# VH-VL binders against GTPase-activating protein and VPS9 domain-containing protein 1 (GAPVD1): the designs that were tried, part 42

Target 1, 239 residues: GTPase-activating protein and VPS9 domain-containing protein 1 (GAPVD1), of Bos taurus (Bovine) (a5d794r147to385)
Amino acid sequence: SYLLQVLRYLIEFELKESDNPRRLLRRGTCAFSILFKLFSEGLFSAKLFLTATLHEPIMQLLVEDEDHLETDPNKLIERFSPAQQEKLFGEKGSDRFRQKVQEMVDSNEAKLVALVNKFIGYLKQNTYCFPHSLRWIVSQMYKTLSCVDRLEVGEVRAMCTDLLLACFICPAVVNPEQYGIISDAPINEVARFNLMQVGRLLQQLAMTGSEEGDPRTKSSLGKFDKSCVAAFLDVVIGG
Key: E = the ipSAE of ESMFold2; O = the ipSAE of OpenDDE; V2 = 0.75 times the mean of E and O plus 0.25 times the DockQ between their complexes.

## First folded at step 23 (VH-VL; framework fv_rolinsatamab)

Design ctl (from x6 with heavy chain W102S Y103S, light chain W32S Y94S; at its last look DockQ between E and O 0.01; V2 from the best seeds 0.00; counts 0 for: sugar tag NSS L92, pae O 14.6 > 2, placed apart)
Fold by ESMFold2, look of step 23:
Formats: C-alpha cells, structure tokens, sequence
Structure ctl (fold): chain C 239 residues (1-239), chain A 120 residues (1-120), chain B 107 residues (1-107)
C-alpha cells in the first residue's frame, strides 16, 4: 500500500537522519509517528490484536475495584480526608504516620508491578496475531537503523520497543474506549488513573540505556518480567 | 452475604439506660469499624460514634460522650451501644452501620434498626 | 462540627423527570461527601461515595457533582424505584454529619 511505502521512506529520511531518533520517536510529533498512528488506527488487524491482547487485563482491572495506585506520598496523603488519614495513618507528624504512608506507597507499587506484568503476559500470549503490515514496518525500521554507525544494536532494539509500546500499545491501554476495546463497561476516574500508571510504566520499559527515565520508576524496572518483552520483540522483528 | 442484625424494640423510662446489640455475619468482623447512628421520628440522621473492633478504640460525637458507651464482643461478632440517662428526645431508631473498606468513614451495610421509645 | 444543609425538603416528580438535590456544608469539606437512599421502614443504602463512585448495583442515572461547600445529587431520569428519601453525609471530619433529607414523591 502507499502508506507502507511512505512509512518506509520516513524511516530512511526522517528517523535515520535525525540527531536523536529515539527521542523524536518518543515525542510522537514527527511525521513517522503521526502516520504510523493513523495507519495502525485504521488497520482492522491492529484492532483485533489490541482487543485480543488488552480486553481481558483491562476488564480485570475494572472489576477489581482498586483505589488509586498513587506512588507519590504527598499526592497519596491529599487523596484522603482528615478523618480517613487519622484512621489509616494515625497522628499527623508522627513517625508512625510517615511509616504507614510509606507502607501504602510500597503496597501500591507492588500492585502496579503485578498489573504491568499481567499486561506483558497478555502481549506475549497474543504475539501470534500481531499484524503483518506492522511487523513489516518494525522490521524495516530495525534493518535500516541497524546500518547506522552511530546507533548501537541495543539502542535500535529499544527504538523498536518504543514504537510498539509508546506509539501502538500504550495509547490503547490509556484510552481503551477510543480504540473500541471497551464499550460496555464504565471507566471511572480511579480506573483511568490506574490505566495511565500502567501505560507510563510500559513506556518506561523501553528506556534501557537512557537518561530519560522517571527516577521514581527506575528502581522498580528490575521487578518487571523483561524476558516476555524481549520475546515479544524478537517475534515481531523476526530475530 | 454481609448482614447486621439488631436486637428488638425497647420502651424505657426517663433516667434509665438501654443497650442495643448488633450481630455481624458474612465478613471479618475485626477488619471494619462499626458505627452507630440514630434517627428520631420524622427527622434526619445523627452519628453517635464509632468503634474499632480489633482493639476496642472508640470515638464519640461530643453530644453523647458522657452517656454513650460502645463495646464489642469479638467471639460472637457482636457490637453493643449503651445509652444512659435517657430523655424523651432520645426516642429514635438506632442503627449500627459498617464502615466501607475499614477506612472510608461512610457506611455500606446497615442494621435493620432498633426503635427505642422513652416515655414518662 | 460541620453542618450539612440540604434542599429541597421534598419534591413531587413524575417518572422520567430529572431531579436535583443540593447540600451545602458550613465549611469546606473539599469533596468528602457521600449520598444515601432510604425507603420507608428501611435502613439507608449507600449510593455515591469517594470520587463520585457509584456503589455496586447503583444505576448510572445517579450522579453527583461539587466541591468545597456546594454539592448536588442528580437523578437524570427518575424511575419508579427511585421514590425515596435521599441525604448527604460529610466524612471530612468527625462527628460525621448528615443533611436533613429530601423526600422524592410520585406526582
């Protein structure tokens, strides 16, 4: 199709020629990113893959009735009324208050890691139905950028992961209604917040060897099942 | 199924006391604060106090602090509210109510209510 | 103590009508309000709580709005089972206090 050829052209003449192609890709405002999103959003096989991969873990999140999985201790405290804070944490300013807040932060982080690992598992489980035309584009990106002297092979793999997670998967995780993945269940404010947290961490998984990662999530990155992400990438790029 | 079953209606004279029971079933009794709320005939709701069943810690509406006593029996999963020095204005339906998710300070399950009538 | 002033005291409405009930807190409670439904001879039932979440089994025609001191419960299209008394509760600080109630009656 002409759209696939334009995308291959943009790999050669926009991404390859950029001083920092990984940053350009992650920003999502370059011509390649815009066209890739438009192409994937119009691709029926992409909708089938996203639905097969994301419907169940999103529905499980909606059913579980979780509170906000906030990891910033100050924002966590401000979510609760003074009466609730007293019951949960005790007296403001005490060492017990500080300890109880940190325990809740740690609990929320553990739940968030478990959620992200669940999403990663469904990605691996459904690699067999990944769209052929998207596979072709990712493979073209890998081949073309691997020939660039200034780019390490590991960085090229990270860029392919960036494209798949940040430009394809994560938008559907954060806005599943827009992508038609969820149409018959309400997504309340808490669920939306938690989906955004999942999306943020999925994007961070592609930050290997980069200084752009959120400091709050860097210590947590070792807790994710990176073998599933690597396996998914290998199937997609034909490695 | 979560259920709160209260003791039966009572008629009392002014100056006496009443003790209302609330037997809980269908959930872990010690994991949720229990509250007591009353409703005078044709009137709104008034919070009396709360008790943490795990340690017995209580907090009372200041209006009732000297007259209300909240207790629990963990072995029978039963909460009690005792109100002393009864007056005619204490005539009301008294409810026990479970705190939602232990920390929320709003109530998802309520007992059926116990009518306490104070008459001279 | 935080006083919750609820209005109107009653409303007569028909099935399908939109009903709006307001509560005003005597001081800021940010968004710490919950809403209950009570049918005659029955105990109250929680409808709406934290972050405008609906309790399980509560239909989507119920919603709330507001922050600070002014709060509103809305029933977008009144159904036969919605004829009841409604009241708000603040959970910002103890003693927890309730509005005086709004009786929604069949016209």
Amino acid sequence: as target 1 above (239 residues)
Amino acid sequence: EVQLVQSGAEVKKPGSSVKVSCKASGYTFTSYYMHWVRQAPGQGLEWIGEINPSGGETKYNQKFKDRATLTVDKSTSTAYMELSSLRSEDTAVYYCARDRRSSDSYFDYWGQGTLVTVSS
Amino acid sequence: DIQMTQSPSSVSASVGDRVTITCKASQSIRSSVAWYQQKPGKSPKLLIYYASKLESGVPSRFSDSGSGTDFTLTISSLQPEDFATYFCQQYNSSPYTFGGGTKVEIK
Scores: ipSAE 0.499, ipTM 0.829, lowest interface PAE 2.2, mean pLDDT 86
Fold by OpenDDE, look of step 23:
Structure ctl (fold): chain C 239 residues (1-239), chain A 120 residues (1-120), chain B 107 residues (1-107)
Amino acid sequence: as target 1 above (239 residues)
Amino acid sequence: EVQLVQSGAEVKKPGSSVKVSCKASGYTFTSYYMHWVRQAPGQGLEWIGEINPSGGETKYNQKFKDRATLTVDKSTSTAYMELSSLRSEDTAVYYCARDRRSSDSYFDYWGQGTLVTVSS
Amino acid sequence: DIQMTQSPSSVSASVGDRVTITCKASQSIRSSVAWYQQKPGKSPKLLIYYASKLESGVPSRFSDSGSGTDFTLTISSLQPEDFATYFCQQYNSSPYTFGGGTKVEIK
């Protein structure tokens, strides 16, 4: 494929030559990232993989969750009317109010963790049908960048994982209709919100070790097996 | 109604310290992060740091980590910003600002500002 | 740190004019930008946040657009009360940073 050759070229001449390839990739606007997205979106085998992998966990999310899985206490409060707040959390300004809000946040966080783990599970079990072209290009990326002295192997792995999640998996999770994953059920605002939350957490898991994240959002990451996303990459690139 | 009321203007000499207060009312003080932002005359805004009033956890702009200290008094719903080793370039209006969200730090309510003038 | 480059530094306009202010991030901040209005001697006022949402009480003539690194605040029809300085802010990552400001002045 001509596109694969160009992508490989960009690994050598754009990513490898970059003073900070991680930052470059995080921008998402470099030629490699753009072309990778375009290539993956046009790949039929990728569509099949995404559908096979994401249909079930998304459907479960659509059916099981009727509430916004909000984990920001401030935003959580704002989703309820004053009367509802009083009923759910008690007197505004009280310690009980704060405690009840936190309990709901914790509950939502637990639910999100469970959902994300399901998604990861499906990703791992279906990796055998991961598109060969994408597997190849990610492997090329890993091999090429692993030879760069200034880059740690763990960093390179993180870059590869981040690429897969941010440019391939998470877009499909957040917008499954566009990818043809879900066509038989409407996705309402609540479901869309929760899908975005799942997408966000998946991306954050890919960026483990990054100093660029908000510490407050990183707290939820502690509830995950830190190797869970890494294991997915290992299967993709052959360990 | 949410209100953030800051302490009055300060005039300080170089090398000294200043402590600005911000009294919050109209909301649950411990449920929202408090941030501090300053603005030099005719200049833009500069983020100093944040504090979680509930647990006291802080995060600082690296530029100020060695000189700025954020604290809170939960009993009075008051946030404090202390800046040490003052320099002339620290002359600015200092704002406390409430974080609308825990994860997205944009600021929906601001104090009226406290002018700190550093001059020899 | 993420630098926010705001332009222009000042703009002269008349009532009814369309005013556009640009903010460029040194790296992608997705859509994590907020806009503030500041009048002389006053504190900044939040205008727009999270996915182009208007803060309560903010007129619909204010809007923003953009993603990644380039963002634009637009005042569709400038009103007398809109003469002020406007700032962008990224909240993608700490330290949170602001643009240099754009002063909208009377022509």
Scores: ipSAE 0.000, ipTM 0.482, lowest interface PAE 14.6, mean pLDDT 89
ESMFold2 (binder alone), look of step 23: mean pLDDT 90; pTM 0.933

Design u1 (from g3 with heavy chain Y101W W103Y; at its last look DockQ between E and O 0.79; V2 from the best seeds 0.72)
Fold by OpenDDE, look of step 23:
Structure u1 (fold): chain C 239 residues (1-239), chain A 121 residues (1-121), chain B 107 residues (1-107)
Amino acid sequence: as target 1 above (239 residues)
Amino acid sequence: EVQLVQSGAEVKKPGSSVKVSCKASGYTFTSYYMHWVRQAPGQGLEWIGEINPSGGETKYNQKFKDRATLTVDKSTSTAYMELSSLRSEDTAVYYCAREGWSYRSYGMDVWGQGTLVTVSS
Amino acid sequence: DIQMTQSPSSVSASVGDRVTITCKASQSIRSWVAWYQQKPGKSPKLLIYKASKLESGVPSRFSDSGSGTDFTLTISSLQPEDFATYFCQQYNSYPYTFGGGTKVEIK
């Protein structure tokens, strides 16, 4: 209860008073963001929600046993030995090489998009059990910032969504062990990488229209239903 | 069980050719590259070449490029290595070995039992 | 061609000993190295790949370190079943090449 009061205070005196609350929140180092994350991590209802929501899609990701879903062409190439590159892509510098690399990148992007859509599906499905305390504080944030003349309502919504994903959902996706979501299966380096990719894409969905997005994932954003994130937030703040 | 079973020992005269077979079982034949490696008596391992069973693409050690021919029969999941113009120095145990390209399938993880090829006049 | 220089050619050791085998590549192969164990009259067996990954079923007493040109296979505590010949292999570039081998024999 006291923490919620402090969070509300920070909305009024830190976020609202900021010249650029969006940038402030994106840095993740402001008092509000730090405390919000700490609060959410210590909330039992949040743990339940995250477990119920993320366990299945994470398990599915682990079971699929995919290789690194790398979407950076340069990094993708580096994951293979020169001999393997030759086998997979052809002669270096050739048009075929570039084409084959791009095909693999596209394939990986498609797989990541499919994964992210699954995660979004589960988020929507379980939004009814979203923690009340978090719902309240996000609602307070939305209401408070929506009254600021210099901020567009769409921007405020984006900030709220970004907060939820960056400070609450994505950390759990990337480190499910810490949150007790996965305890019976070890997460190897490949799976960890793919979870991070999922996390990044989820985060990017909240940053629609932002110039601060990762170029690698920005191209994939067009493959998503733009209303999916909006719908999630609507349930969170409207419920 | 994943295994590679090779043909039996061969005795050949100099100048002749030998064709060794390697039958794969227990896995998808076309999902792994097939390598051929030989080992002369008391010596180390020497890479001959590889073949992609899926498309038939081959890569040869330059040393064997003109004498070695790698082929596959997908219908029987069998790989073949033919070596022509045999010399006494070609006397060795010849191995087939599979290799994948996934993060868990690097290296030659399954080997045939080997085929002794003896070249003598 | 990339030459893999393996040393020593042979080593005498006792059960429980720490055994170290070195492989030096003539040029950088990053981490694209594999290690094999071969017993007399048997086919090589893959132990480690990519200079750090243990093959399934390989005991934890086997480990690999190194990157670039210098690689080391270590058996932390030699067991009776470990007496064999060990080979390094690079698969960075064609042609694939192997080290000369290291015979680990009983003292």
Scores: ipSAE 0.737, ipTM 0.920, lowest interface PAE 0.5, mean pLDDT 92
Fold by ESMFold2, look of step 23:
Structure u1 (fold): chain C 239 residues (1-239), chain A 121 residues (1-121), chain B 107 residues (1-107)
Amino acid sequence: as target 1 above (239 residues)
Amino acid sequence: EVQLVQSGAEVKKPGSSVKVSCKASGYTFTSYYMHWVRQAPGQGLEWIGEINPSGGETKYNQKFKDRATLTVDKSTSTAYMELSSLRSEDTAVYYCAREGWSYRSYGMDVWGQGTLVTVSS
Amino acid sequence: DIQMTQSPSSVSASVGDRVTITCKASQSIRSWVAWYQQKPGKSPKLLIYKASKLESGVPSRFSDSGSGTDFTLTISSLQPEDFATYFCQQYNSYPYTFGGGTKVEIK
């Protein structure tokens, strides 16, 4: 297959030769990233895997019909008028105000964590349906970049997780209708906001062991089922 | 179907009191603030106050603070507005309205049918 | 109290006309304005909230613009069911206050 060979070539001559291949991959503008997305979007087995993995958790999100699961306290407060803030949270600047805002943030975060863990669970259930050609490319990336002296094995594993979650799974989570995963139900603005929140947190899981990221989100990352993501990666790499 | 049904028209003498009821159905009564708004004949809308059905907390337009009393009965999903020391200028249609702030229900999106209160000597 | 000054008090228009109603707040209310339609003998009906967000089931011929203190409601092509009185309302600060209303009448 010519596209698989081009992707193999780009691992060796674009990513391997980069000063910071993880940053290059995560920007999504390098030739490897662009061609990987195009290859995976045209692959029938990828569509089948994404549908088998994502259809049910997305349908459950639509059935639950939650309001915006906003977790940034400043953005959450700004969704309400000053009069509404007073009735919901109390006097601005008080300890009660801060406590009530944090309670709403915590409630939204708990719902979001449960939702993301549902997606991770379906990923685990469908691990062995992962497309063979995509498995081959990820395995080639792991093997090739593990031989680079300036890259630690943990960083190479994180790059493979970035590829799987950020470049393959998350685009389908955020835009499931474009990937043919959802056709019978409309996805309104709020559902898309919440799917984007799921995508954001899945991408943060790909940063496991990274020194990048928001310190606030580092404390919440322990609430996710990271062992399922690691097990999925081990199957894809070859164990 | 979300609905607010108010008590019937009242005719009152000056100096007396009136109590208007508003029965809610089709939604979780304690999840939305209940407002009271009045409209004198040929006039605009005037906000009387609000009540949190969950805890009974109230806030009043200062114009009515000493005369208006808002209450709820959670067991019957009913809100009440009592206006005392009635005057002829209190003749108006009184509305209850619920307030939401979620994408499914926002602003005063459901209103009662109105209760005409007529104050005459 | 935030005063909501609404103009005109009435407008006479024909089916198909474009109608513009203005509402001015006495101080900034950012986007915390709502618009209501009231037909004779009926309760007010919410049309637009948070400035420019249409309530579910409201026709696209209704639109709103503005931020801060100056807001407009526009009906791009009047229909027979649009002849009613329209009110703006601020919910930025207590007490909640309404504009004086604009009656849209057939001519």
Scores: ipSAE 0.646, ipTM 0.885, lowest interface PAE 0.9, mean pLDDT 86
ESMFold2 (binder alone), look of step 23: mean pLDDT 90; pTM 0.935

Design u2 (from g3 with heavy chain Y101F; at its last fold request DockQ between E and O 0.80; V2 from the best seeds 0.78)
Fold by ESMFold2, fold request of step 25:
Structure u2 (fold): chain C 239 residues (1-239), chain A 121 residues (1-121), chain B 107 residues (1-107)
Amino acid sequence: as target 1 above (239 residues)
Amino acid sequence: EVQLVQSGAEVKKPGSSVKVSCKASGYTFTSYYMHWVRQAPGQGLEWIGEINPSGGETKYNQKFKDRATLTVDKSTSTAYMELSSLRSEDTAVYYCAREGFSWRSYGMDVWGQGTLVTVSS
Amino acid sequence: DIQMTQSPSSVSASVGDRVTITCKASQSIRSWVAWYQQKPGKSPKLLIYKASKLESGVPSRFSDSGSGTDFTLTISSLQPEDFATYFCQQYNSYPYTFGGGTKVEIK
């Protein structure tokens, strides 16, 4: 379509010419990012892919109806009053307090990792249904930027993964109503929080090999099925 | 269905003791703290104390510390409040209430029906 | 102990009226306030906790505001089932303490 040709042009003359094309892409304010989002949001096959891929794991999250899956210990304790903190965790500043808080963090992290692995599994399951036109533009980005001497192939690969997970899939995970993925089930504020946690971890997986990753996410990165994400990317850019 | 069902009304003489029971059903008894609160006729609410059913840990309002005793029986999912050295001023409705910490069940969200304890000669 | 001072002690009101109830803590309790409704002969019912979060099944006409020491419960349009006594409660510090109550009566 005409928009695909404009997007290909912007890869060549906006991204390729940038001193830091990955940062430009993540900001989401460059012409490529704006048009990619508009194109994908108007693409019927993208809606079909996102629904086929995300509906079931989102519904499982809603059915499980977990509390806030907070993994930052400082934010976790702020959900409880001082009296509640004392009874749940013990004396402030004690080793017991830190241990009990960490136990709750670890429990939440285990549940969150299980959820994210389900999302990754459904991405793998639906890889070959990825929209043809999006596959084409991502493969064009990979091929064009791989010719740039100052960009290592691993960095170009990370940019493609970042575009797919952080800029295409994660917005649909966080706001599935906007994308028509969920229309018959309510998404309350806690479910939204947990979907945002899933999106955060998916984005961190897109940043694998990046120097800017969240330290808490790095400590848990070995717990995810990274081979499924890599296989998804290989199908998108290699075919 | 989550319920807290308390024992029936009691009439007691000054100087005696009373033990009120609160049987929990419809939820995991050990996942919630149990509180006891009383309300004298025509008056407001007064917190007596709390107990963690999991380990039996208690905290008391200092006003009642020497007279109130909170216990649980995990096998029957029942909490107990015993108040000793009763006086006429102890005439009140005594409530049990659970305290939760999850989004779906936070705070003192379920109360027993109340047990009237009357202290008179 | 944190004292919870509640006012007014009673309110005479008609169906459809806007009713406000205030509660003042003797020291800062941030947002750790809960509100309860108690009908005659019944146990208290939790309405709002954490100074903003409605308990499940509580009508949206109930709201609260405040932080620190001063809190307000508002019933935007009084209904027949809202005639009851209302209590605030702090759970910031031990012992947990309640306000003296506000009786909302039929005018």
Scores: ipSAE 0.745, ipTM 0.927, lowest interface PAE 0.5, mean pLDDT 87
Fold by OpenDDE, fold request of step 25:
Structure u2 (fold): chain C 239 residues (1-239), chain A 121 residues (1-121), chain B 107 residues (1-107)
Amino acid sequence: as target 1 above (239 residues)
Amino acid sequence: EVQLVQSGAEVKKPGSSVKVSCKASGYTFTSYYMHWVRQAPGQGLEWIGEINPSGGETKYNQKFKDRATLTVDKSTSTAYMELSSLRSEDTAVYYCAREGFSWRSYGMDVWGQGTLVTVSS
Amino acid sequence: DIQMTQSPSSVSASVGDRVTITCKASQSIRSWVAWYQQKPGKSPKLLIYKASKLESGVPSRFSDSGSGTDFTLTISSLQPEDFATYFCQQYNSYPYTFGGGTKVEIK
């Protein structure tokens, strides 16, 4: 299609010519990223893939009906009134307070890790029906950038993975209604929050080893298999 | 069905003590705090205190700290409020109310039917 | 202790009317306020817990607003079953305290 040709052009003349294509892609505002996202959103095959892949894990998240899975200690504390904080955590400034807050953070983190692993599992399981057009363009990206001497193959793989998560998968996780993944079940504020957390963590996994990673999620990232997201890409473009 | 059933009305003399019971059913007793609130006739609500049935931790309104005692019996899923040195001003309907700490259980969402305690000479 | 000053003490209204009840805290309590409904001879019923946005079957005509010291409960269109006394409560700090109540009466 014409759009695919334009995307290919942008790989050659925007990404390849960039001094730092990874940074360029992370901004999400370059022509390639914007067009890739738009193209993906317009593909019926992409909609089918996303629905087949994300419907179940999202439904499970909704059914589990967890509270806000907040992993930032400060934000977690702020979710409670001073009286509630006293009840839950103890006296402010005490060792007990810090410990109790951390326990809740750890619990939430563990739950998020479990959720994200489910999502990753479904992604890997359904990658066989990954849209052909997207597979092609990502493969073109990989092939083209792999020929650039200044770029390491691992870095190129990371860029491809990051693109897929940031511009294709994570948007659907965070806003499944827009993508027609969830149409018959309302998503309340708490569930939405948790979906956003899942999306953020997925994105962080794609950025593993990157200087652009969020320090707040480093502890969570250590709980994942380092190759979990890489395996997804391998199935998409071939190992 | 989740419900709190309180003991019957009490008539007490000044200086005496009263112990009101609140039996919980239909939910996990130890997963919710139990509050006690009273309401004098035609008046507003006054918070007495709360207890964590799981560990027995209590928090009291300072106004009642020396006279009120909150306890629980886990085996019977029953909370108790004892008020000593009763005064005429203690005449009120006393309520127990549960509160959780999940996003779905915040606030005093289930109340007992109330227990009228009348203090008169 | 945090005092909750509730106003008005009573309001006469008709079915379909918009009713507004105000509660003012003696100090900032952020958004840690709850509202209860009490009918004569009955126990209080939780209407709104601001921090949790409870889906307790409370009709959508009930809403709350405010932060800091000034809070408002609004009944957009009063229904026959809404005639009752309403109380605000702060749960920012111990001891928990309630407003004096607002009796919504039929005009």
Scores: ipSAE 0.808, ipTM 0.947, lowest interface PAE 0.4, mean pLDDT 93
ESMFold2, look of step 23: ipSAE 0.713; ipTM 0.915
ESMFold2 (binder alone), look of step 23: mean pLDDT 90; pTM 0.931
OpenDDE, look of step 23: ipSAE 0.769; ipTM 0.932
ESMFold2, fold request of step 25: ipSAE 0.742, 0.720; ipTM 0.925, 0.922
ESMFold2 (binder alone), fold request of step 25: mean pLDDT 90, 90, 90; pTM 0.930, 0.931, 0.932
OpenDDE, fold request of step 25: ipSAE 0.784, 0.807; ipTM 0.939, 0.945

